# VH-VL binders against Putative inactive neutral ceramidase B (ASAH2B), part 44

Target 1, 165 residues: Putative inactive neutral ceramidase B (ASAH2B), of Homo sapiens (Human) (p0c7u1)
Amino acid sequence: MRQHRQFMDRTHYLLTFSSSETLLRLLLRIVDRAPKGRTFGDVLQPAKPEYRVGEVAEVIFVGANPKNSVQNQTHQTFLTVEKYEATSTSWQIVCNDASWETRFYWHKGLLGLSNATVEWHIPDTAQPGIYRIRYFGHNRKQDILKPAVILSFEGTSPAFEVVTI
Key: E = the ipSAE of ESMFold2; O = the ipSAE of OpenDDE; V2 = 0.75 times the mean of E and O plus 0.25 times the DockQ between their complexes.

## First folded at step 21 (VH-VL; framework fv_modakafusp)

Design s6 (from v3 with heavy chain W57Q; at its last look DockQ between E and O 0.39; V2 from the best seeds 0.00; counts 0 for: pae E 8.7 > 2)
Fold by ESMFold2, look of step 21:
Structure s6 (fold): chain C 165 residues (1-165), chain A 118 residues (1-118), chain B 107 residues (1-107)
Amino acid sequence: as target 1 above (165 residues)
Amino acid sequence: EVQLVQSGAEVKKPGATVKISCKVSGYTFTSYYMNWVQQAPGKGLEWMGWINPESGQTRVAQKFQGRVTITADTSTDTAYMELSSLRSEDTAVYYCARSEYYEWFDPWGQGTTVTVSS
Amino acid sequence: DIQMTQSPSSLSASVGDRVTITCKASQSIRNYVDWYQQKPGKAPKLLIYDASNLQTGVPSRFSGSGSGTDFTFTISSLQPEDIATYYCQQYDYLPLTFGGGTKVEIK
């Protein structure tokens, strides 16, 4: 039986391959997993370089089950939209997942994989400038025969521009 | 032996719809993603999208958004790709291909030729 | 979208020759490149994954290397059955994109 290359590279086994594969498949349905060479919060699809007000900016991240964030309560926000302020050389939060113009979608994938999609429905009142979208999550890590742990992670989109014309 | 068997060749007129099937055997259908790839005559390969067969969740490349519907039937272990509003540049071979996430397309179906002509 | 520029678009070589195909990404894609072989009239077949790893059952004359933006695929000693078009594909970012292909012919 074909093995998942990423999972098999990072997992210790106590049983024969046939017995271990059955156990691994069961575990893969209840844990969070990142694809090989990626980590939770990595950007899978960046926003376009530029948007006009009224358009929708969309970013897709390597995700994890949002129930982990509720269970752990280390952070209460799944996303922020931030604007770069050149005068202070810093990023300022302009809205979060409680805002009416943002959407957060979790898309459960196969065997512990998932995506988090963040949409920002850019209001007509948005100031022109440089923006980014951030995603905050928690993944459940369960090694074979070890206690489960909940780990925080975050992702940050490449910057994009918002214009009014 | 893992096999992806696609439906037969189709000849269509512009404006029509085609639905191609990809029947799976030799592995657990719901444990892998299924991708669709277009290859126009004399051209390279172009990714159209994928489906999670367990949940029915899909992702479609922007070029095909609005014209492509990707579905899966877990009772028959069959994936489908439906392309609507056909035009002459849709004349191509269409492949299904299995993947573990976005990577390592293996195996591929044998291909389905779609010809769009007036 | 990440553009994968593949060179050359075609080549002709003798049996036993070393063949080199390159693929350049428009931005860094780490080592997230697969290489596919498509023989005339057939579906593509995965040869190399993650830039440099041979897929099971692929002859050792095939190899791949590179990271970042520059990737190389090599056939160390061309055989008659290697007549095919070869494609690189990146999978670091959506949408997934392929190189334009390299048609390999025997003189």
Scores: ipSAE 0.012, ipTM 0.612, lowest interface PAE 8.7, mean pLDDT 84
Fold by OpenDDE, look of step 21:
Structure s6 (fold): chain C 165 residues (1-165), chain A 118 residues (1-118), chain B 107 residues (1-107)
Amino acid sequence: as target 1 above (165 residues)
Amino acid sequence: EVQLVQSGAEVKKPGATVKISCKVSGYTFTSYYMNWVQQAPGKGLEWMGWINPESGQTRVAQKFQGRVTITADTSTDTAYMELSSLRSEDTAVYYCARSEYYEWFDPWGQGTTVTVSS
Amino acid sequence: DIQMTQSPSSLSASVGDRVTITCKASQSIRNYVDWYQQKPGKAPKLLIYDASNLQTGVPSRFSGSGSGTDFTFTISSLQPEDIATYYCQQYDYLPLTFGGGTKVEIK
């Protein structure tokens, strides 16, 4: 895992003890949340159906705090770029979060919400074909008066095509 | 009562920059996203982008990327939308609208008319 | 981008008539559709959220239905004050997109 982790959005909150609302907010800040009707790893913005080499593919996922993955690693990478191989009828990993071609951005949202943005800077040497982007994370779940639980999740973008210039 | 009050009408020349404000009241500014929507005369609604006032994170629709800057001032509970390199096609009413993350818009500001003419 | 194809673009009906507007999404968007009313010279107003939920304070003659790709907005009995342009909106995916609008007039 390379220095791409540096793109975390760090937000600090001032805690005031003025109301019960503050306490509620504090509790909600500890727990990762997904938007209503959604789950972690859901795609919020898919990639375009087609890209040319040299362009940047971008996918936005329902995310969770990356720090949850530091000690609870189910996956060794936050993301993969995968190419479909017709001969093997399988997806092959061509990039991960350690690749120079990828960027991972975590943006903290409101009250435990967050999103993960994955960019793939498609190299000129990329082979034409069908690709997808995957996101791997961990969400923190905590019920009242219960220990926090870290759960793994994954997201997969719709497939998109890469073509030559 | 939740209110979004926008700045007044603007008349600009092509190439100029306009900055519209949206002052909120009646709710916690940092607890909701602020969206901006464009509506050209006689045309439909087009989402321009949003800001999370708490974090400052913004998203701008591709059509407006490079020309639109959305900001928020939490000290005054005011969101701003700045549109640069104005063109005649930018003549429109611009609305701010409150939303939760990936939810409906409610309420809306009263709109700000921007006229771009030489 | 998700396209919201709204129809009709305009309609004229009599007071008391049932009015139906439809929006078709280019792909499934579950129930993440809202409907707005915009009266002339005014800002849009939320009427229906999550496809079928009536916003607080909105008259019961307004309703919405649908899921997946096909959504319907209905005015059960058109009133003079309902003269407006109505818009559907999806918020399942970025960018957020609106239908083209339906101008509703009274005969």
Scores: ipSAE 0.358, ipTM 0.792, lowest interface PAE 1.7, mean pLDDT 91
ESMFold2 (binder alone), look of step 21: mean pLDDT 93; pTM 0.942

Design s7 (at its last look DockQ between E and O 0.35; V2 from the best seeds 0.00; counts 0 for: pae E 7.2 > 2)
Fold by ESMFold2, look of step 21:
Structure s7 (fold): chain C 165 residues (1-165), chain A 119 residues (1-119), chain B 107 residues (1-107)
Amino acid sequence: as target 1 above (165 residues)
Amino acid sequence: EVQLVQSGAEVKKPGATVKISCKVSGYTFTSYYMNWVQQAPGKGLEWMGWINPESGYTRVAQKFQGRVTITADTSTDTAYMELSSLRSEDTAVYYCARSYEYYEWFDPWGQGTTVTVSS
Amino acid sequence: DIQMTQSPSSLSASVGDRVTITCKASQSIRNYVDWYQQKPGKAPKLLIYDASNLQTGVPSRFSGSGSGTDFTFTISSLQPEDIATYYCQQYDYLPLTFGGGTKVEIK
């Protein structure tokens, strides 16, 4: 209950100091929070270590309201699926959130908490290899009676293997 | 005082279904996640899954996928766990447990519901 | 899945003894470990959260430490009411996993 008591104290301060109930409701709606000891983009559920083509890889991250990212003029993507290429010792993006084989779900949690679930429906044509899933988001932070700020963040899953058989 | 009160003990035949309730009081039901935990006789604790009572969003541990359904009724402040296709290995005590942030820090737990599966 | 290997599985000690229980995670879980006490016939009760923080109302003889993969739970001076089984639990990654438990008895 430490986080809950701290949140309630901060909420009480806002209510006491605020000149508008409508403005307070808006501020609370747009605030994102990470659980104590975690940061936005942290992995809550890693992918399994291995998948076959045709299976669904799923990763869950500490998330933030996707509206913050979509309304940002520099927003590029919510997610990437990347394959490691040993020859170049680099990660290649193989698809993103615009690809029909990916799914991005945002699940609103309690008191400004939320999860981002990323699914990759591994196509039959996927190359065998080492992959990872990344999540890109923006959290909105509003300290008591201060201008709101938008902060970018990213999360990266542990690597996993895809095999064709 | 925060309380989680579970439904009473059940005796079932293999292949049957059991549905356990967990009624909360003393806090806002939709402000915390609810979890379910299995404890077989003489064994340790095993997480079964969770629900966000506000949204209805659930996760079920892979071991229990396909057999477990977790639900919540916000009009009665009650969470439910339904386990189907019962086997003798499902004989256990089942707990509901409130978590603070997502699934952190289970506090408090319900009193437990004993399910006995006997052929 | 992250495996939590808890040791010992049982122990007996005298009132006033120092009791130490360990948990080892199969991979780093930072400090995302809770410790639970389960008295006979009762539901588990949270004692320690985030590896080292005492839950409100828990006596100061209980403590926890560790990070990464190695975690320790200590009862500095065992009391008769501490007869219970103790469990560690990680919450860094789903699925949530518990240690196998340590049954503490008084000899």
Scores: ipSAE 0.049, ipTM 0.652, lowest interface PAE 7.2, mean pLDDT 85
Fold by OpenDDE, look of step 21:
Structure s7 (fold): chain C 165 residues (1-165), chain A 119 residues (1-119), chain B 107 residues (1-107)
Amino acid sequence: as target 1 above (165 residues)
Amino acid sequence: EVQLVQSGAEVKKPGATVKISCKVSGYTFTSYYMNWVQQAPGKGLEWMGWINPESGYTRVAQKFQGRVTITADTSTDTAYMELSSLRSEDTAVYYCARSYEYYEWFDPWGQGTTVTVSS
Amino acid sequence: DIQMTQSPSSLSASVGDRVTITCKASQSIRNYVDWYQQKPGKAPKLLIYDASNLQTGVPSRFSGSGSGTDFTFTISSLQPEDIATYYCQQYDYLPLTFGGGTKVEIK
């Protein structure tokens, strides 16, 4: 049984009647937007190159509204923590969004922009090695005179090392 | 005209807390991020963090984590930066600076607030 | 963190001289670099954004170029009013980081 942890939305916005932006939001269905020159899943803040067990690894991605994933579950998790295994030359999932060690935060930005923050609270029992954090999401795209579409995307952090104390 | 006006100079003792304000005018406060930048005497610029006044979402540079709190009052179009546990190394000019997003250019800047930490 | 290595740390030139300042990023940051001018006792002022775009109202003698890791700021003809410290800044990754600054003086 796959469990999903609740994501935290810390975003609060005030709609002002006189705001042109508010009016635009009322007139147009809000779509997800990536910053200029970026794409969904791009890393905005990478993890540190190295962490010790007991520390918190954090990665910030260009995000999209998590609600988009409710109807379009290409991925069954919002995030994974993966460890590189030299023997198999593959990445192995050690945590997902159902893990107690992980946190997923979605922060709404301006005009459809948003960030996804993934935290991995590195347990003391974590094995030393090379890790990475991945983010899985869905963005809502709305073209003029076209139906809205939901697209899947993924982001991958640069690798980082976990060491013991 | 877009203006950022910061509060006046502060003199504090080590261990104290300072709170600097940045009042904006000439634009919609909630449509832009507000950044804070530290500049020690004779030194370069160092980004401290930003706030999205619309959402209250903040990011603080690791160097300042645990000591810096950035807030915004949308009713007065004022951003604040609070620095606690002051030490001599915190003696600096602090600037607020507007950006459309946290990852865009800074324009304009406040006039700066000098904070002196001395025993 | 992205390190912005700015060079030189200081320079002296004559009025009318061409001045060049460079910033090297520790990794590729596309064109997400801005340049600021800070006159003594004043707040920084944006001159160039996105590596090569001149900010509105800024004299045309200022220019910027570069992409990836290497960026250049140029004053084509140094003027007395250009005495200042100049800083590059990257905004591709958090945390935002500045170059160390270049103090420009007139001989």
Scores: ipSAE 0.843, ipTM 0.917, lowest interface PAE 0.4, mean pLDDT 92
ESMFold2 (binder alone), look of step 21: mean pLDDT 92; pTM 0.936

Design s8 (from v4 with heavy chain W50R R59Y Q62E; at its last look DockQ between E and O 0.14; V2 from the best seeds 0.00; counts 0 for: pae E 7.8 > 2, placed apart)
Fold by ESMFold2, look of step 21:
Structure s8 (fold): chain C 165 residues (1-165), chain A 118 residues (1-118), chain B 107 residues (1-107)
Amino acid sequence: as target 1 above (165 residues)
Amino acid sequence: EVQLVQSGAEVKKPGATVKISCKVSGYTFTSYYMNWVQQAPGKGLEWMGRINPESGETYVAEKFQGRVTITADTSTDTAYMELSSLRSEDTAVYYCARSEYYEWFDPWGQGTTVTVSS
Amino acid sequence: DIQMTQSPSSLSASVGDRVTITCKASQSIRNYVDWYQQKPGKAPKLLIYDASNLQTGVPSRFSGSGSGTDFTFTISSLQPEDIATYYCQQYDYLPLTFGGGTKVEIK
């Protein structure tokens, strides 16, 4: 019985209001959850502060089922790699999830939890500079007495530096 | 009642491998992550990594990468941690600990003492 | 890596005293701190989660507070059974890290 206490601390009481433990476990398998005290898109593992060209930058985010994004007409990309341009004082997209040098992995977790891992395989031609990695997703939320909704979210890594040789 | 029961103490020589088990009861093994924590004699606690028992996916802290293998057997509700290329500095008590994600370790196993001596 | 600087490393107090232990994080970790009690020869036991929430079955003399970088764990009235080492632990960023521990003894 103490086992269920930990499992129930955030969204569970809303779900248990209307259902048995079996139904609760099934519902948690079909919705997205963020860990307690966190939000979708939060960074779980930042990139290292510095990389050389040819290395792989990796960031891990609190994720959600990518099916929600694939079925969403406004979704354009799961990730961007962006370079800071001091000239324009802005971040410029250098690649996205369709680029040859990026990888997007979704790691299904327990009971609606999941991770999104973004890799950037830094090409030899990358310009030195300050970069960041962003993640774009959609989570499915279903509260008791309310219809299910699909919500967009974003995550942004801390910046990191790319140097040549 | 939730219980995590670890395998018994081991004495090893440098360069050997140790594999510690953590058998669970009283909850659904595949509903929670299993973590491993090292405590060297007279030292504090250090997180080694975790496994999702349902998928087998693991994360190992950078300090332990290359030497630590974390696995789970859902047919026996048992998690394992294997540490290879043992050094004298690996002498420690090793704990398994349950979590919902990366946090809130409850409960813990009783600990397994590993002694590495020449 | 996020360093958790825990102080003091040890302390002695009388039964009934208020005991305060602090942890400072090397960067903001919001409220993502747990506190554990470890008695000699035993596994750690979770007392406080998310900086301030008391775990089920933990006596009300234990409490926690703080956010950002500064966190405090308090025993309002020290009891003989509270002799232990206490640890904070952050879980905002990987790798998960613990404070160095505070050994609490009775004079």
Scores: ipSAE 0.014, ipTM 0.591, lowest interface PAE 7.8, mean pLDDT 85
Fold by OpenDDE, look of step 21:
Structure s8 (fold): chain C 165 residues (1-165), chain A 118 residues (1-118), chain B 107 residues (1-107)
Amino acid sequence: as target 1 above (165 residues)
Amino acid sequence: EVQLVQSGAEVKKPGATVKISCKVSGYTFTSYYMNWVQQAPGKGLEWMGRINPESGETYVAEKFQGRVTITADTSTDTAYMELSSLRSEDTAVYYCARSEYYEWFDPWGQGTTVTVSS
Amino acid sequence: DIQMTQSPSSLSASVGDRVTITCKASQSIRNYVDWYQQKPGKAPKLLIYDASNLQTGVPSRFSGSGSGTDFTFTISSLQPEDIATYYCQQYDYLPLTFGGGTKVEIK
């Protein structure tokens, strides 16, 4: 019996290099909504604590319509994969949404709810270490009798380890 | 006030089909899933399936596949659950319940008793 | 499917007693667990959502905790009006599944 996560039960919108055209086709002027007790960018499903090279790391975030980000270029990418560098005590971007190793899926829910799924297909050449996945988006807010406002948000996964085989 | 009002009790013979309705008010029908839950006498709750009234997309639990049809009429804000090939084991109270995407059930309909007897 | 093993199936306690019900999931379901109260002859009522959040209007004597596979529902001080059957539910995976229920009675 196949188990199916509810957040995977919707149409997948894969963002590619040419995804701008697809995003423009999203004509929905729906107000984005986060689940109760959550906010945009919150992690719904973290990555596993550890991955081996060749595996796929996956993080699910509270998302918003990617369309909002097309017109609001606060962020240059929908996602980053970052590696922690002990020498500089900083996170270094190793991948973004333009990388072949990453996948971005937007799952539209009801009543303005949506999920953003980020996959990182860990290459065999990936360096062992501590990584994290970040999500960058924009949510559309519109109160009654008020103009719509586009707000930026970001999400950051808990760190996970990548090890060699 | 959000309300889910179900149709009245049904008495059916084995092999028959029953169709239960769940009329909603107080919220946008198409903005929430409608779920159906079975509860046999003295037994627990069992999720049967759900429908997205906006898209018409349904999911039916494996146990009920082939016998259950879930539909929604957006013109009347009414969800339906149809159970065919009724058997004695289908004697139960059936509930509709509203939910958001991957969220909890609230509120519930008052339930519809279906009795299957020869 | 995810099995929600609920225990105990029934319990009897005195007014004012602390009541604890547990649900164990067959696999990790994060905090996607709800708790419902069903009084005799009535429809279930949501009490706790996302494992630990008290639904609006629900008395504070009700609480929930847990994440992953182990979840707990608690009535801090059992009241006569709490006579009901309580159910846990997971909504992380389809099909949605309920615990077997716990019938709570007053001595």
Scores: ipSAE 0.018, ipTM 0.612, lowest interface PAE 6.2, mean pLDDT 88
ESMFold2 (binder alone), look of step 21: mean pLDDT 93; pTM 0.943

## First folded at step 22 (VH-VL)

Design j1 (from s5 with heavy chain R59Y Q62E Q65K; framework fv_modakafusp; at its last look DockQ between E and O 0.38; V2 from the best seeds 0.00; counts 0 for: pae E 9.0 > 2)
Fold by OpenDDE, look of step 22:
Structure j1 (fold): chain C 165 residues (1-165), chain A 118 residues (1-118), chain B 107 residues (1-107)
Amino acid sequence: as target 1 above (165 residues)
Amino acid sequence: EVQLVQSGAEVKKPGATVKISCKVSGYTFTSYYMNWVQQAPGKGLEWMGWINPESGFTYVAEKFKGRVTITADTSTDTAYMELSSLRSEDTAVYYCARSEYYEWFDPWGQGTTVTVSS
Amino acid sequence: DIQMTQSPSSLSASVGDRVTITCKASQSIRNYVDWYQQKPGKAPKLLIYDASNLQTGVPSRFSGSGSGTDFTFTISSLQPEDIATYYCQQYDYLPLTFGGGTKVEIK
């Protein structure tokens, strides 16, 4: 998996050795949360129905801390851009998180909530067709009196069309 | 008591920039999102965007992209909305409103009237 | 974007009347709808959240219902102080969107 540049985790913990509370907070790894009625990978902002080559497709998902995926490599990538192939009636991966055309942003929310934003900078050479963006992640779950578990999840955007200029 | 207090009315010329503030009290500023809503005279409510004051992450609605900048100062518990390249159609009351993650707005600021006239 | 079609745009009723406002979403948004009251010259005020939950301090004559695409806001017995414009709002998808509003007047 490609190391993504922009994790907006601005959580600065001032380690004051005098505060047991600060140490406890540091030791308490925040559990990932999804909004009520939602699940990880749910789409919060779909892509536009149509893009032209040269434009940027953007999808926002219910996210989880990317650090969870470092230890659990169920998925080889945080994202894929996929094109529908009518001949095979299947989706083909055209980009992943290692592609120059894609951007992955993780935005830390409040109290364990977070968003994942995927951008696809549609190259001029992109073939017209139907595309979708997928997000792959892992969430940390902590039940009372149980060890924390890491669960995999995936999200899929609605399909969108790419057209030529 | 939770309170959002916005800056005073503004009168600007077309092409100018306006920056309005929303100072909060009665709750932890970084524990809630701050939303901005536009309401043109006699018209409905339109969501402009929000900021997570803790992370600084912002979302701006497509209509306002490129002209709106939302910021937060955690040292003063104040959120800001800056609107540039002002047009006559930007004449409106602008509200800040507190929300948790992807949910309802409560409470609202008292609103700031911005008038754009030549 | 999610379109919130609110109806009617305006209504006039007598004190004590039952008032009903509807909001239709362009697609299913589960129960992620709020209702706000805005009195003339004032900021909006939250009345109903999550389609059917009455906000604390709000009179019981206000209520909401619905899920999916169809939502209803009701004033069981209209009072003079209820003169206002009411708005529905969805928060299931970005960008957040409001209905067009319903102006409620007293005859």
Scores: ipSAE 0.505, ipTM 0.826, lowest interface PAE 0.9, mean pLDDT 91
Fold by ESMFold2, look of step 22:
Structure j1 (fold): chain C 165 residues (1-165), chain A 118 residues (1-118), chain B 107 residues (1-107)
Amino acid sequence: as target 1 above (165 residues)
Amino acid sequence: EVQLVQSGAEVKKPGATVKISCKVSGYTFTSYYMNWVQQAPGKGLEWMGWINPESGFTYVAEKFKGRVTITADTSTDTAYMELSSLRSEDTAVYYCARSEYYEWFDPWGQGTTVTVSS
Amino acid sequence: DIQMTQSPSSLSASVGDRVTITCKASQSIRNYVDWYQQKPGKAPKLLIYDASNLQTGVPSRFSGSGSGTDFTFTISSLQPEDIATYYCQQYDYLPLTFGGGTKVEIK
């Protein structure tokens, strides 16, 4: 693993240069990290291509600690469910994380990794059509000798169809 | 040396439950994910799911959902996979495998043979 | 779920032959493919990660290439100790899925 070797070397250097292993372990526990080759908001599990009303659409994203969003004054929602409207060639928001039919779960991973799971419990009254699920979050980045920053990100699922029959 | 040592072979009747252990040594158990993989006799590999040992969060593949429980005990550095309502088609070798996230399975345990027969 | 179609399902070759195994993904998975070797009666072993990178300690006769949907695993000069079943595995999306395997034998 060449990338893992470089990460380990950098981690060791930081330990021997700046402070004890305790400080390094603390930094790794408070920052957010995306897996190699991925970014925050990347889709890890897409929705199925098709659902009937009454089923649960589930998408899993590369996530970040939701506390970074909760205290951010510009944060509005962790998720939207959107329906494609062909006449306007646009996506229309049909619900968000405050809606009764949605669920948002954050699952802490190892060394700053985490997942965000979004569920849409498709109501019996949902209009048939093409939908997508979006996720909105903020990740904490702490570089050596730099102030910590909070960065916004978003993820978007592949489209899926909802049918009534 | 990094080692994953699994519990011994099991013979079970249909409808029973089996719980396989995977004890780790040579690394920090909570720094890596643990995966479980099924291999039926003469067949290929099939991923069952993973656990984050630090948080206890799991993902179980849909075809195993409802029958598979994956757990970890950080006091003994041991992961567990429990398969309930056993059927003859669950006869297989079961592996644990370490990963950084859910990729690069290295190393694997030695495998645990489970035989389900009436 | 992403299907990994691995071919051939088996092959026989002579010592010294070049062996090529392919995997096709049902949709693009970028370069998120690992290759595993499983010798008879043993657990799988990681050989190639991220489609083309050789794992530490793996002989240089093993290589991998590809991106998107088409991936190739090559043994440049087959040795007797290479008798095994080889699997590709994608990790771009959950659930993780393996190819069906390729059993490599000596003629």
Scores: ipSAE 0.006, ipTM 0.616, lowest interface PAE 9.0, mean pLDDT 85
ESMFold2 (binder alone), look of step 22: mean pLDDT 93; pTM 0.944

